# VH-VL binders against DNA polymerase sliding clamp 1 (pcn1): the designs that were tried, part 9

Target 1, 249 residues: DNA polymerase sliding clamp 1 (pcn1), of Pyrobaculum aerophilum (q8zty0)
Amino acid sequence: MAKQVLTYIDAKEFAYIIDSISVLVEEANFLIRNDGLYLRALDVSRTAMVDLAIPKESFEEFPEVEELRFGLNFKELKKLLRRVKKGDKISMEFEEGRVRIKLIGKSVRSIVVPSIEVVGEELPTPKVVYTAMVKAASDVLATAVKDADAVADEVKFEASEEALIISASSDKGEVEVKLDKNSELVYEFDVKEPASARFSLEYLVDITSKTSKISDIVTIELATAKPIYLSFDIPAGGKISYFIAPRVE

## First folded at step 19 (VH-VL; from v4 with light chain S91T)

Design w1
Fold by OpenDDE, look of step 19:
Structure w1 (fold): chain C 249 residues (1-249), chain A 131 residues (1-131), chain B 103 residues (1-103)
Amino acid sequence: as target 1 above (249 residues)
Amino acid sequence: QVQLQQSGPGLVKPSQTLSLTCAISGDSVSSNSAAWNWIRQSPSRGLEWLGRTYYRSKWYNEYAESVKSRITINPDTSKNQFSLQLNSVTPEDTAVYYCARDEGSPESIEEYFGPDAFDIWGQGTMVTVSS
Amino acid sequence: DIQMTQSPSSLSASVGDRVTITCRASQSISRYLHWYQQKPGKAPKLLIYYASSLQSGVPSRFSGSGSGTDFTLTISSLQPEDFATYYCQQTYTFGQGTKVEIK
């Protein structure tokens, strides 16, 4: 098989992408198609899903393939990515059974990792009809979730025509963050029908904190007692998104 | 033991409404871990999922695109049953109709990929559309 | 839409035979495939769920395997009561069925 090269210009951003994905999984399969790089994975408990889509235009170099699948262990990859500096770019060279990853800056650092076959399944898209959509500053969500985590193991999202309320309560205390539709921190607000759902904070804290480093904006889609959908636009192009299953009362 | 018992007429005239009922025993129509489906079977179309209703803090309905404009599935909590209404029937709607349960975990993402395995079925009702 | 194709459409076998039925999806569906048995005049009966899990009460001679696009239902030793039509299912879609007849 011919050598193929993938080069992402902003290695720092890529590192944050990997951090965000690794919240749910330790390893996963990437899929290179003719139009972009893709990843979809469920956590071990099957309670959350991450979806990554980066168009080929976001890359300086992109393989000319119909399809190329490769699996990576993120723990190993992150060891290299810890050394990323501003201005660095990251390149992946694909060989049979292994991937050479280069961090390109003032110097070039490279590692070779096995292309693991993660028991990766091509997962379908969850079928959810959402009734509420809120686009807001990502750090607001991250902070709200963090506050909720301080008092409880679960967080409640409630969307009305007027606001999105993020709340949590336990014997330790209560937290409520209200995002009014007219707030400067809310960029879009569309609630067709009120929605309410509860979610575990197990992944949500890390998801929101890490993805906020990539994107300043988060799109929240909600439906009553359905998975919450969080999507983050990557500045260089692409999108990271999450489905988190609801908690049942 | 969960059982589904179907009832309704087996003959419907063209342009009229097909109506069937499925009574549930051993489970609740408002169970948060089950969905209640209608499926039909014919020689020409095979097994065909028509739609389902389920309760998750509120009632949800999902319908197959092929019948979406004509179908209504309604739960009845007082009788612990759910019904099928199919309007404007034609001879192509002639089939054996089944109610069925799919069971899953709403706390799992996999539940939202679509209906799971149908583990409980009604006895089936042959419905003939004819003048 | 995902298309499900079973093969063969029908087969003849004898008691004691090993029978294999295949179901192919038009695209990868991971392990989200279920198998049913249907006898004349009866509703389908769930045999295997999620490609390889045996439904409670189903004899161990039934087994399922596969992932992605290709799946198989196997009857290790066909019994008289196993003559029926078998269907695979992926979420909203069913296969066209495989009729297992007496040879």
Scores: ipSAE 0.880, ipTM 0.927, lowest interface PAE 0.4, mean pLDDT 95
Fold by OpenDDE, last read:
Structure w1 (fold): chain C 249 residues (1-249), chain A 131 residues (1-131), chain B 103 residues (1-103)
Amino acid sequence: as target 1 above (249 residues)
Amino acid sequence: QVQLQQSGPGLVKPSQTLSLTCAISGDSVSSNSAAWNWIRQSPSRGLEWLGRTYYRSKWYNEYAESVKSRITINPDTSKNQFSLQLNSVTPEDTAVYYCARDEGSPESIEEYFGPDAFDIWGQGTMVTVSS
Amino acid sequence: DIQMTQSPSSLSASVGDRVTITCRASQSISRYLHWYQQKPGKAPKLLIYYASSLQSGVPSRFSGSGSGTDFTLTISSLQPEDFATYYCQQTYTFGQGTKVEIK
């Protein structure tokens, strides 16, 4: 077997991607196909899903394989990624049962980790017909969710023809963030039918805060009492996205 | 002790509308933990899912692409039942039609992968399309 | 679209035999596969859900295994009432069925 190497130019960006994925899972399987790198994982409670797709063009080096699956423990990986500096590259060399991960900068740091087989197969794609789509500044969403977390365990998303309202309430207080369709912080706004749903803040705070470091724009798709879909375009190419199941009223 | 009881004519002429009803007992058509499906079976096409209706703060319908343009599934909360309407039938629509329930958890992502296991079935209705 | 293929299409067996039926998906479906038993003139009956979970009221001689693309339904010791047609299902799609006949 020829040596297979995967090299991502922006190690910082990759670190943020791993950080974002690790919000839901401690470990997961990556899938390398001839056209890109993929990951899909469901949290233990099965209430949230993360999906990653990075095309091969985003990599400086890409393995020539039909399919290669490898699992990583993100806790161990993040120990290395904490040392990432601006301008560093990250490279993965796939060996028999092991992966050599290199941070390439002024110096070269490397660790060898086992290629684990994480329990779980390729998951289906949730099939949801969304009736509202909003593209907005990702930091606005992150801030709104953070504010909601300060007063409640759940957050409500309401999309109308005029605005997207993010709100939360409890005995601790009330929060409401209104994103008007004409706001400078809203880049696209399309509501075919009004949509309303509530979600646990368990993952949303960390998801939105960490993904904001990857992309300045978030796409929010909503349907009444359906999973919210959050997608973030990766600057180097590709997309990281999430499905969060709704809370039952 | 959830049960589904089907009713409707077993003979339909070509180009007419096939209509069936499924009465629910022991559960609610508007349950937020269930979906109500129509499935048909024929020697040529085997078991074929046609569509479903379910309530999650609002009513939702999902239809198979093969019959999407001709099918309507309607819930009736007053009678705790749901119906199947298939327009412009042809002999190819001759089959045994079943109503069935699948259960799900709205707070689980898995619910949105599609229909779950069908744990409750109606008795089936043979529908023949013939002149 | 995902294709479901069962094997064999039919088999002959005797009471007491171990019977194995296979279902293959054209692409990975994780553990989201269910098994049904159908007798002539009757609706399908759920046997196994999520690849390996036994439905309530189903005898323990029935078991399911597999994940991804390959799944198996096993009857450890075939009983007279087990002669029927068995189907696998993932979400919207059913297999073509496997008829278990008396040898």
Scores: ipSAE 0.910, ipTM 0.941, lowest interface PAE 0.4, mean pLDDT 95
Fold by OpenDDE, last read:
Structure w1 (fold): chain C 249 residues (1-249), chain A 131 residues (1-131), chain B 103 residues (1-103)
Amino acid sequence: as target 1 above (249 residues)
Amino acid sequence: QVQLQQSGPGLVKPSQTLSLTCAISGDSVSSNSAAWNWIRQSPSRGLEWLGRTYYRSKWYNEYAESVKSRITINPDTSKNQFSLQLNSVTPEDTAVYYCARDEGSPESIEEYFGPDAFDIWGQGTMVTVSS
Amino acid sequence: DIQMTQSPSSLSASVGDRVTITCRASQSISRYLHWYQQKPGKAPKLLIYYASSLQSGVPSRFSGSGSGTDFTLTISSLQPEDFATYYCQQTYTFGQGTKVEIK
């Protein structure tokens, strides 16, 4: 049979995607379907989920399969991805039990990694009815979260009809970032019902900082005492998103 | 230790409202780690989840699409119980109705996949819809 | 919506027999499947949660396995009190049940 090849044009973007996914997991299963590449994984503590969906149209080459599952260890992959240059492509060639990953630029670098079966199956989608949705500059969120991390282990998100407030407090200090619905940094603002929830900063700092390199816009969805949903549109197409479980008040 | 005790009429006329109550002992209806469900069972439809109510900083209700327009589940913190109201019943609503608890962890993503395992059940109430 | 299908719908067995019941999901549900036992006139009783975890108080002869779409409930040595109907459940959906009868 013909060799199955997956080629993503912007290797740097792909590297950012892998980097953002690896915040939650060291390894994960990818799923190739006839319409795209997918990944969904929970962190070890089961407190956060990452979801990746990239349509086949985002790829220069895409395997002609009904379904292909392969697992990768991101630590090994990142060794190659650290060498990514602007303009490079990344290609994955699937063989029996292994994947050849090529970084294609001025030169071609390749590694062969085992196609591992990561423990875990396709996870269900969290069912949350969100009452607040805010699209804002991703760097604003990243900065707010970073500031919160400086003073506390948890961050509070409060959405009202007027604004989204990101705050944190401890004996070390207090942080409050207010995103007004009319701010130039807020692109969409829809609050059907006020929402309030607290979240651990354990993953949030890295998630927001790394994903901001993928997309300049973040979609934040909130519901009271429910998981926060963060989604980032991938420029080449598709979306990377996260669910982070709330902290109990 | 945790027990659910159901009560309510076993006969309802068509177009009327089915009403059942489930009293909780050994746990709180407002527990932040539990959800309180109604499930029915009939030969034709098998076991069918109808909906649930739970408290997570605020009260939440979730209903099955099949009964969403007719169902109401209400908690009563004063009596530590929750109720089921199903409006405009038809003979198709004839079934044994159960209240049940699923225990979850709000700080886990898994809770939000939907109802978990139902570890505590009421004794069941046979409800017949007939004129 | 996810559909749950059990197999068989019914089976006859004798005391001491190894009994296997299968539950199939229409799509992958990871390990989020639970098993119940129900006797006539009684509410279902949780046996196995998350595919393979034995509920407290349930005899060790009961076990669960599987992940993704295919799951199995096994009774290693059927006892007289095990004659009942068994159901699998994934979140909002139950299987149609498997009745274990005396041969």
Scores: ipSAE 0.911, ipTM 0.941, lowest interface PAE 0.4, mean pLDDT 95

Design w1
Fold by ESMFold2, last read:
Structure w1 (fold): chain C 249 residues (1-249), chain A 131 residues (1-131), chain B 103 residues (1-103)
Amino acid sequence: as target 1 above (249 residues)
Amino acid sequence: QVQLQQSGPGLVKPSQTLSLTCAISGDSVSSNSAAWNWIRQSPSRGLEWLGRTYYRSKWYNEYAESVKSRITINPDTSKNQFSLQLNSVTPEDTAVYYCARDEGSPESIEEYFGPDAFDIWGQGTMVTVSS
Amino acid sequence: DIQMTQSPSSLSASVGDRVTITCRASQSISRYLHWYQQKPGKAPKLLIYYASSLQSGVPSRFSGSGSGTDFTLTISSLQPEDFATYYCQQTYTFGQGTKVEIK
């Protein structure tokens, strides 16, 4: 029988990826195909969606399968991943109803977890025609969202031909962060049509803080009163991305 | 209770414009949770979605690729109606035309996969395209 | 685009029969599949949304199941008013219909 093993060279980066996914969900299905590792999930309230794609070339070792699907509870996985040291690799061996997960460094630390049945099929992609796109330093977005959270429960993104403005306002105060198209921290700026939408901060603080540990660059896409699309390129290859539904009156 | 009442001519000459209206009662054409659709049905093509209009801080239109170059759907907020205009019709456009509502929460990602279920339908208008 | 294929195209049944109609999507659509009933000369009527949720006012003899690519509408005990054509739908696309006729 063929050995079904997946090995990722940077276990710390993989841990950040798991942390980022777990902002939205406590358990989800991973899908291994012959070309990569995939995951797509909605949070319980169905207001945010996470999408992961990592090509097989990003792995030191990758299973030869048509398709392998396994569900994991992230609580147990994250306990192991908190013990990751710099230079560790992570390996996952898929067995009947179980997954053996190893951290490989000076010593090998391992846990065996059940492969759980997470109900659900692959979700469609939201259909949005975006009119504004900004690529910027990811820590700038994380800081802007954290500042907004100090003031309000919602944040407004407003893209014009000259800048992206991230703002929040309440009885307790006001915050505004302006990302000018010519800023050194803005790497691409493409606004075909101005766009404005408001979003709950429920997940945004954690999404941006966790994902900024993976990627220095975020791509932000907006359309008026439509879901925001945030994507982050993974250094070893692939990307993690999010749709977050807008708030209404 | 929400109701949709259609009106418009049942006979249109080839190359002319098919025009129908759908009057809404019990809901608003500018509802931030609804979208207003036109769907047609013929023996040869079955049920065919044509397009929709909806308001989410601004007006949006979405049209099926098969008719995108010929179709316009417009709201009329003062009359609480929305219309269908289909230009340059041929006998292949002969069908029963329905207006329909789909409704979903704009704060849910699921709303953005495309039209939701069509829960309210107009009575239908048979439109024949013939010389 | 996603293609929706219904089976069978038509069936004959008697009052009291269990009737099963299937709908297959060319790729996964999760649970976002809806079922309609249409009688001659009338608009379609929504029966089931999101694969298995009954629309308000629909009798409990109607049920839906499935997710991903394969979906089923079941009428547990066919009644005289259930002789009609049934359609599945996801977003922009309808199935070709299944006509349920009196045997």
Scores: ipSAE 0.835, ipTM 0.896, lowest interface PAE 0.6, mean pLDDT 91
Fold by ESMFold2, look of step 19:
Structure w1 (fold): chain C 249 residues (1-249), chain A 131 residues (1-131), chain B 103 residues (1-103)
Amino acid sequence: as target 1 above (249 residues)
Amino acid sequence: QVQLQQSGPGLVKPSQTLSLTCAISGDSVSSNSAAWNWIRQSPSRGLEWLGRTYYRSKWYNEYAESVKSRITINPDTSKNQFSLQLNSVTPEDTAVYYCARDEGSPESIEEYFGPDAFDIWGQGTMVTVSS
Amino acid sequence: DIQMTQSPSSLSASVGDRVTITCRASQSISRYLHWYQQKPGKAPKLLIYYASSLQSGVPSRFSGSGSGTDFTLTISSLQPEDFATYYCQQTYTFGQGTKVEIK
């Protein structure tokens, strides 16, 4: 095996990406292809899916390879990434059965981790025809979801021609957040057909909290009683996105 | 025990509409975990999925691209059945038509990959398109 | 979109034989492949779902394996009632079938 190196200029951003993925899974396979870095994983209960795609143009160095697959345990990787300093780069060198990871700044810190076998399946893409799309400030969604979590274990999203309403209700109280179509915090609003669905808050609080450190903008897509699709553009290029299955009631 | 019973004519003239009905017993056409499919089988094309209807807070339809412009699948909650209408038929639509159930888990992402396994089938209806 | 290729298209076998039938997908479909048995004049009957899970009421001599693009249905000891045509299926697409006949 020739040495194959991947270098990402913003190690802190990479750390946030790893944190966001680890909300759903403790370990997962990464795929390096000739055009980019990819990951798709389903949580153990199969209620949520995360997708990562970062094009090769977003890397300072990228391997010349048709396909390279490697599995990583995120607990060990996150331990190294907590040592990231402002301005650091992150480099990954792929060797037989191991990955050498370097944080490159004023000093170079490195760790060697095994490439693990993650028992998993290459997953299809969910087939949903969305009828409502809202692009908004990501911290507004994170705040709305956190407010809902204070009251209930699930949250309702309702898109109408004029607004997106995020609400929760229980014996403890009620919360409603209205994102008017014309709000300064709503950047795009396209509702072809009204949509409503309810979702568990189990993952949403952490997903929205961690991804808001990656992107200031979230794209929200809804269809009645279908998975919600949340996507976040990565500043250096690429996208991290989530499907969350609806609750039935 | 869930059973599917098909009915409808076995001979249809070219350019007319093929109409079939599938009656459901032991389950509801509005079940929030089931979907109700039409599948046909011919010697030249084998088994071919045509479309499905299902209820998830509202009615949804999904149709195969090959017949999308000609097909309609309608539920009837009062009779607990669902129908197939295929417009403008030609001899190439000659086949055995089956209705079938697939059952999934709406709270699982896997539900949204497409139809699951078809665990219950109707008896089949041979439909010939000829003058 | 995704093509399902079964092989062989037909085979002849004797009672007691071990029979294997393969299904190949044109791209990865994970574990989401199902197997059916069909006898003349009857609707298909589900045998195996998710590549390897045996449907209720199906004899244990039937087994399935594989993931990704390559899948196998195995009948460990062929019985007289197993002479039929077998189909694989992923979501919208069926294979063309494998006919198992008396040798």
Scores: ipSAE 0.807, ipTM 0.876, lowest interface PAE 0.6, mean pLDDT 91
Fold by OpenDDE, look of step 20:
Structure w1 (fold): chain C 249 residues (1-249), chain A 131 residues (1-131), chain B 103 residues (1-103)
Amino acid sequence: as target 1 above (249 residues)
Amino acid sequence: QVQLQQSGPGLVKPSQTLSLTCAISGDSVSSNSAAWNWIRQSPSRGLEWLGRTYYRSKWYNEYAESVKSRITINPDTSKNQFSLQLNSVTPEDTAVYYCARDEGSPESIEEYFGPDAFDIWGQGTMVTVSS
Amino acid sequence: DIQMTQSPSSLSASVGDRVTITCRASQSISRYLHWYQQKPGKAPKLLIYYASSLQSGVPSRFSGSGSGTDFTLTISSLQPEDFATYYCQQTYTFGQGTKVEIK
């Protein structure tokens, strides 16, 4: 039987992808289809969902399969990926019950990890009609969220026809970041109806900080008291996105 | 104890509007952890979800594609009830109509996958569309 | 759209029998499958939610299992009051039902 091999050219980028996913889950199943690599997972509290989609064109080598599922422990994987350097490639060879991971750079390092059977839940897509969409610099969002985290456990997103306001308040202080629709850091701005929602900062800080290392642009979709949708385009052609459930009073 | 009590006419002429009401007791129509649904049942189409209304800081409505152009579900906070209006009815709309509650957690992503389990049902209303 | 198919459409059984009803989804729905019991002239009654959780007040002889695309409702020992039609449901879609009749 021919070896099934998956090769991602930018190992560093892949490491960041794993970092971003691992914000919500310690382990998850990847799904290889004939058109790409996919992952969808909920955090333990089931308040947030991560979705990864990388088309096969983003890979140097891609398995010729209809479907292949494999689970990885991200904590262990991250330990291995800490040694990845710029310019390295990452290759995964799929064997029965295990995955051989090759880090290809100035030298070739090969390690074998178990393919774990994570209770694979094929999760449906949340059905949300969003009324506000803002495409902006990802670092702006990351900074705003970080600022909010300094004063509170929750953050408020308010979208109007004029701006997106990210704010937080507590006895420790108040933070307000205003993204004007005409700002140079706002690339697209479409608000059909004003939207307001609050979210826990538990995951947002790490999500935005880690994903901003992968993508310079974030798309924010908002609806009143609905999950926020954050999507990040991966330079190689994939997408990583998040749904975060709102906080309700 | 949560209860749903349905009311409305059981006979509607073709092209007219079907109107039903579901009164809620033991819970609020504007509950942040509930959604209020209409479901119908017929021998030809089986159990069919029609739509729901629910309050999450604002009112939201969701309708099945099959009836979206004809259906309206309205909450009435003053009476703690919600209603169904189905316009331009045909004999194909003949069915037993149920109001039902699905309980959800708005702070869970799972709530947004769609309606949850329907744990409370009205008694049902047989509606016949006939000339 | 997700399609739900139940099997069998009907079955005959005796009191004390073990009864098994199957529901299949056209695509994976994880554990988001619920079971209902309906008696003639009555509204459906929730029995099992999320594939295997027993609704409050439902006898322990009812159980649910499965994940992904294939689910099963089991009545370990059929009682006289269990003769009814059973439905599975996933979000917006219901199965066509399984009628459990007395042999």
Scores: ipSAE 0.769, ipTM 0.891, lowest interface PAE 0.5, mean pLDDT 94

